# Ledger of designs, part 3: VHH binders against Uncharacterized protein MJ0448

Target 1, 256 residues: Uncharacterized protein MJ0448, of Methanocaldococcus jannaschii (q57890)
Amino acid sequence: MIKILVDNTAYKKFFAQHGFSALIEINNKRILFDAGQNSITLRENLRLFNEKEGFDYIVLSHGHYDHCDGLKYVIENDLINGKVIAHKDAFLDKYAGNRYIGIDEEIKEYLLKKADLEIIEEPYKIDKDIIVSGYVPREYEYEMEEFQCIKDGKRVKDEVNDDMFLIAKGILITGCSHSGIINVVEYGKKLSEIKGVLGGFHLVGVSDNYLNRIVDYFKSQDFWIMPMHCTGFKALTKLSQLNNFVYGHVGKIIGI

## First folded at step 11 (VHH; from p1 with T50V)

Design q4
Fold by ESMFold2, fold request of step 13:
Structure q4 (fold): chain B 256 residues (1-256), chain A 120 residues (1-120)
Amino acid sequence: as target 1 above (256 residues)
Amino acid sequence: QVQLVESGGGMVQPGGSLRLSCAASGFEFDDYRMSWVRRAPGKGPEWVSVISWSGGSTSYADSVEGRFTISRDNAKNTLYLQMNSLKPEDTALYYCARDETWYESGFDYWGQGTQVTVSS
């Protein structure tokens, strides 16, 4: 079962916020994929789902605050029962222009010094039905927002090499797809069958040509899509015309 | 209701210093990233600085880096901006803003602002 805990759109009683988080429960494992941007939203949406238990795994799709800073709630309430899985670049200081968009330093400090942190580059199997991608190869052209990070004390371009996705029983879950959503899906196909794709496709602000290419790509696919979070409203208006589109929001439950 | 009330503005000479404060109420202040935004005469809003919820991560616009320091006191629900080496170009109405996204519409709540005027 997959429950959408944080998204820019919420249904009924749930709270919306810019960010992403999903709870995956399969094979007696509880996996938190991202945590949204703050404690109160994650806490209240978990409460509204009647979710009280901790997590066996936490997977960070990448090191941006709107995916990680909700971990404040998780850490302060001792809800990490096992491993945190991330790419090493998730912990870089990250910027959009001059604006800091990385993980809060107290959260970084906890994850690096206290958590059972599993740093990955290659695909990582949690079990037979659950795989975390690791680094996503950039084999297809894509449009990337202008990001920067600090490496070795110097400000450099951030390729967001820490962008990762998770597949659970053929359902691909992505945070923002900063690797390019086609790269995410095509790499996912090499790792598992794909029955559905959900999460942020990061199509806000992209060119019309690129958006049309993305629409054509998904039109030809035999899996459903549930674009959310950073996909953007303009892109949603076009993707929602596809027969395989599913409307996503906080409160959504996907059977698995 | 969310309330953000700025104070500490005034008139200073070039090279002078001011410290702005923003009193926050009506929300859990220590769960939110906060920014300072300014609006110079005849111009639109310009982002100045951001601080993460704990205060441990900060960044600044190029025009103010090295001269301005953002900080917060979560026990007092207060955001600060220490402004040193002020220039006439810093003359603006300064707003405390709750930071939401860096793209689309990036701030969800604003104060009413405090005026900073840097003149000889």
Scores: ipSAE 0.650, ipTM 0.870, lowest interface PAE 2.1, mean pLDDT 93
Fold by ESMFold2, look of step 11:
Structure q4 (fold): chain B 256 residues (1-256), chain A 120 residues (1-120)
Amino acid sequence: as target 1 above (256 residues)
Amino acid sequence: QVQLVESGGGMVQPGGSLRLSCAASGFEFDDYRMSWVRRAPGKGPEWVSVISWSGGSTSYADSVEGRFTISRDNAKNTLYLQMNSLKPEDTALYYCARDETWYESGFDYWGQGTQVTVSS
């Protein structure tokens, strides 16, 4: 099963926050996909789900603070039982304009020095039913927010090559889809049959033409979608009209 | 209740220094990114600086880079802004803000502000 632990929208007693996190429990494995942006929200939502155990895997969808800095809770409570999976670029210093948006330095140093860190670039199978994408090829045109990072001491454009997704029994889980949601889904189809897609589609601030193309794309698909987090209200109003739309929020449980 | 109380403002001459403080209460301060934001007379808010929850990651607007230093003391629930080499253009009401998201300048709580005036 999949439990939504952090999202911009929360149901009933759960806490909302700008960020994303999901817990995947399958085949006696506990996998944390992203951790949200702070300790208190992740801690309290786990408590409300009565989730107390550590994680066999942690997967970082990319190196932004609203997906990683909830790891403060995980680290401080010794909840990492196995591997942390990330692309190497997750650890770059990252910026939106001049504003730092990367992983907190204390968390970054722990992951690089103490954690059992598995750096990947190619698809990685956790289990027969669970695959992490690695780098997502950019075969389709897309729009993304302009980001910057530091490489070799220089500020350069950040293509967010560390953007990754996870598929668990045909359910594709994405953090923000900075590689473009069509690129994410089409690459996912090469890795597995897709039954559903959930997470951030990052359609905030995109052009009307691109948004219409995204809506048309999903209208033709034979799987459900649960856009959350950074998808944006305008995009949600259009996507919610599709027959395959599912409303997502913290507290949601998805069977797999 | 969440409270952010700024202090340390005042009148200084160009080239002078000030240190602003922000006392935080009503929430777990060390779980949150924090920013300083300023508003010059007759102008809209301008983001100045951000600091991560641990204090280990910081960044600054171009207009203040190299002159201002953001810091925090999580044991004292206090955010700081050391302002050096002050210019008349730095004259503004300075706010401590709890930082939530980078797009649309997403701050969920603000203090009352502390006035900084740089003039001869």
Scores: ipSAE 0.687, ipTM 0.881, lowest interface PAE 1.9, mean pLDDT 94
Fold by OpenDDE, fold request of step 13:
Structure q4 (fold): chain B 256 residues (1-256), chain A 120 residues (1-120)
Amino acid sequence: as target 1 above (256 residues)
Amino acid sequence: QVQLVESGGGMVQPGGSLRLSCAASGFEFDDYRMSWVRRAPGKGPEWVSVISWSGGSTSYADSVEGRFTISRDNAKNTLYLQMNSLKPEDTALYYCARDETWYESGFDYWGQGTQVTVSS
């Protein structure tokens, strides 16, 4: 099953936060996909789910604070039982304009120095049913927010090459889809059969033309979608009109 | 109840220094990114600086880079802004803000602000 742990929308007593995290339980494995923005939100939502155990795998979709800094809770409570999977660029200092939006330095230090860190760029199979994408090819045009990062001591454009997703038994889980949601899904299709897509589609601030293209794309797909997090209200209003739309929020449990 | 209370503002001459403080209460301070934001008379809010929960990561607006230093004491639930080499254009009401997003409206809580006036 998949439990939504962190999202911009929460149900009932669950905590909402700008960020994303999901717990994936499959084949006797516990996988934490992202960790949200901070310790308290992740902690409380785990508590509300009555989740007490650690994680066999932690997968970071990309190196933004609203997906990683929640690891503070995981680290402080010794809940990492296995590997942390990330792209190398997740550890770069990242900026939106002049605002630092990368992972907190203490989190970076822990992951790099103390965790069993698996750096990937190619697809990584956890088992027969679970795969982490690695780098997502950019075959289709997409609109992306302008980011910067420090690379080799220089401030350069950040294309967010560290953007990754996970597929568990045909369910594609994406953090922000900075690679473009179409690129994410199409690459996912090459890796596995896709039955559903959930997570942040990152459609905030996009042009109407691009949004319409995305809507048309999903209209033609056979799988269900559960856009959350950074998808944006405007995009959600349009996507919610599709027959394959499923409403997602913290507290949601998806069977797999 | 979440509260942010700024202090340390005042009037200084150009080239002078001030140290602002923000006392946080009602939430787990060490779990949140924090920012300073300022608003000059007749202008919209301007983001000044952000600091990650641990204090290990910081950044600044170009207008204050090299002159201002953001820091925090999580044990004291306090955010700081050391302002050196102050300029008249730094005159503004300075707010402590709890940081949630990097968007303009990405702060979920603000203090009442502390006034900083730089004039000869």
Scores: ipSAE 0.916, ipTM 0.952, lowest interface PAE 0.5, mean pLDDT 95
Fold by OpenDDE, look of step 11:
Structure q4 (fold): chain B 256 residues (1-256), chain A 120 residues (1-120)
Amino acid sequence: as target 1 above (256 residues)
Amino acid sequence: QVQLVESGGGMVQPGGSLRLSCAASGFEFDDYRMSWVRRAPGKGPEWVSVISWSGGSTSYADSVEGRFTISRDNAKNTLYLQMNSLKPEDTALYYCARDETWYESGFDYWGQGTQVTVSS
């Protein structure tokens, strides 16, 4: 099953924040996909789900604070039982304008020096039903705001090459889809059969033309969608009109 | 209830220094990114600096880079802003703000502000 742990929207007693995290339980494995923005939301929602055990795998979709800094709670409570999977670029200093939006330095240091860290760029199979994407090819045109990062001591444009997703038994989980949601899904189809897509679609601030293209794309798909997090209210409103739309929030449980 | 209380403001001559403090209460301070924001007379709010929860990561607006230093003491639930080489254009009401998102400079709580005036 998949439990939504962190999202911008929460149901009833659950906590919400800007960020994303999901717990995936399958084949006797516990996988934490991202960790949200901070400790309190992740901690409280885990408590509310009555989740007490550690994680066999932690998968970071990309190196932004609202997906990773919640690891503070995981680290401080020794809940990492296995591997942390990330792209190498997730550890770069990242900026939106002049505002730092990368992972907290203390978390970076722990992951790089103390964790069992698995750096990947190609697809990584955890088992026969679970695969992490690695780098997502940019075959289709997409819109994304401009980011910067420090690479080789220089501030350069950040294409967010560290953007990754996970597929568990046909369910595609994405953090922000900085690669473009169409690129995410089409690459996912090459890796596995896709039954559903959930997570951040990153459609905030996009043009109406692009949004319409995304709507038309999903209208023609056979799988269900559950857009969350950075999708944005405008996009959610339009996507909610589709027959394959399922609303998501913290507290949601998806069977797999 | 969340409380943010700024202090340390005042009047200084150009080239002078001030150190601002922000006392936080009513929430787990060390779980949040914190920012300083300022509002000059007749202008909209301007983001000044941000610091991650541990204090290990910081960044600044171009206008203050090299002159201002943001820091925090999580044991004391306090945020700081060391301001050196102050200029008249730094005159503003300075707020500490709890950081929520970088989208549209989103903050969920602000203090009352402390006045900084740089004048000869």
Scores: ipSAE 0.909, ipTM 0.951, lowest interface PAE 0.5, mean pLDDT 96
Fold by ESMFold2, fold request of step 13:
Structure q4 (fold): chain B 256 residues (1-256), chain A 120 residues (1-120)
Amino acid sequence: as target 1 above (256 residues)
Amino acid sequence: QVQLVESGGGMVQPGGSLRLSCAASGFEFDDYRMSWVRRAPGKGPEWVSVISWSGGSTSYADSVEGRFTISRDNAKNTLYLQMNSLKPEDTALYYCARDETWYESGFDYWGQGTQVTVSS
């Protein structure tokens, strides 16, 4: 079962916020995929789902504040029962232009020094039904906002090599797809059968030509899509016309 | 009710300093990123600086880097902007803003602003 905990759109009683988080519960494992942007929103949406228990795994899709800083709630309430899985670059100081967009320093310090942190580069199996991608190869052309990070004291281009997704029983869950959504899906197909794709597709601000290519790509696919978070309204108006589109929001429950 | 109240603006000579404050109430201040944003005469909003919820991560627009320092005191629910080496182009209405996202309409709550005027 997958529950959408944080997204820019919310159903009825739930709270919306810029960010993403999903709870995956299968095979007696509770996995938190991203945590949204702050403690209050994650806490209240968990409460509204009547979700009180801690997490066996936490997976960070990448090191941006709107996916990680909700961990403040998780850390302060001792809700981490097992491993935190991330790519090493999630912990870089990250910028959009000059604007800091990385993980808050206190959260970063906790994860690096106190958590049972599993740094991965290659695919990582949590069990037979759950795979975290690791680094996503960039084999297809894509558009990405120009990000920067600090490496060895220098501000350099950030390729967001820490962008990762998770597959649970054929459902691919992505935070923002900073590696390009086609790259995410095509790599996911190498790891598992794909029945559905949900999360942020990062199509806000892309060219019309690229957006049209993304629409054409998904038109021919035999799985449903639930684009959320950073996908953007313009992209949603086009993707929602596809037969395989599902409208996503906080409060959504996906059976698996 | 979310409320952000700026203070500390005024008239200052080029090369001078000012310290802006923003008193926050009606929300859990230490759970939010905060920014300073300014609006010069005849222009739209310009992002100036951001600080993470703990205060440990900050950044600045190129035009103010090295001259301005953002800080926060979570125990007092207060955001600060120390402005040094002020220039005439820093003249603007300065807003305290609750930060939401960097790529769209990115601030969900604003104060009323405090005027900074840099002139001989």
Scores: ipSAE 0.685, ipTM 0.880, lowest interface PAE 1.9, mean pLDDT 94

Design q4
Fold by OpenDDE, fold request of step 13:
Structure q4 (fold): chain B 256 residues (1-256), chain A 120 residues (1-120)
Amino acid sequence: as target 1 above (256 residues)
Amino acid sequence: QVQLVESGGGMVQPGGSLRLSCAASGFEFDDYRMSWVRRAPGKGPEWVSVISWSGGSTSYADSVEGRFTISRDNAKNTLYLQMNSLKPEDTALYYCARDETWYESGFDYWGQGTQVTVSS
């Protein structure tokens, strides 16, 4: 099953914040996909789910604070039982304009120096039913804000090459979809049968034309969608009109 | 309840220095990114600086880079802004803000602000 742990929208008792995290439990494996942006939200939502155990795998969709800094809780409570999977660029200093939006330095240090860190760029199979995407090809046009990062001591454009997703038994989980949601899904289709897509679609601030393109794209798909996090209210409004739309929020449990 | 109380503002000459403080209460301070934001007369809010929960990561607006330093003491639930080489254009009401997003949602809590005036 998949439990939504962190999202911008929460069901009643659960905590909401800008960020994303999901717990994936299948084949006797516990996988934490992202961790939200702080300890308290992740902690409380785990508690409310009555989740007490550690994680066999932690998968970071990309290196932004609202997906990673919640690892503070995981680290401080020794809940990492296995590998942390990430792209190498997740650890770069990242900026939106001049605002630092990368992972907290202490989190980076721990992951790089203490964790069993698996750096990937190609698809990584956890088992026959679980795969992490690695780098997502940008075959289709998409809209995204211009981010910056520090590479080799220089401030450069950040294409967010560290953007990754996970597929568990045909359910595609994406953090922010900086690669473009169509690129995410189409690449996912090459890796596995897709029965559903959930997570942040990153459609905030996009043009109406692009949004309509995305809506049309999903209208023609035979899987369900659960847009959350950075999808944005406007996009959610339109996507919610589709027959394959499923309302997502913290506290949601999805069978797989 | 969440509270942010700024202090340390005042009147200074150009080239002078001030150190702002923000006392946080009502939440786990060390779990949150914090920012300073300022509002000059007749202008909208301008983000000044951000610091991650541990204090290990910081950044600044171009207008203050090299002159201002953001820091925090999590044991004291306090955020700081050291302002050096102050300029008249730094005159503003300075707010302590709890960081949430880098875009449309912005900050979820603000203090009442402390006035900084740089004038000859």
Scores: ipSAE 0.927, ipTM 0.961, lowest interface PAE 0.5, mean pLDDT 96

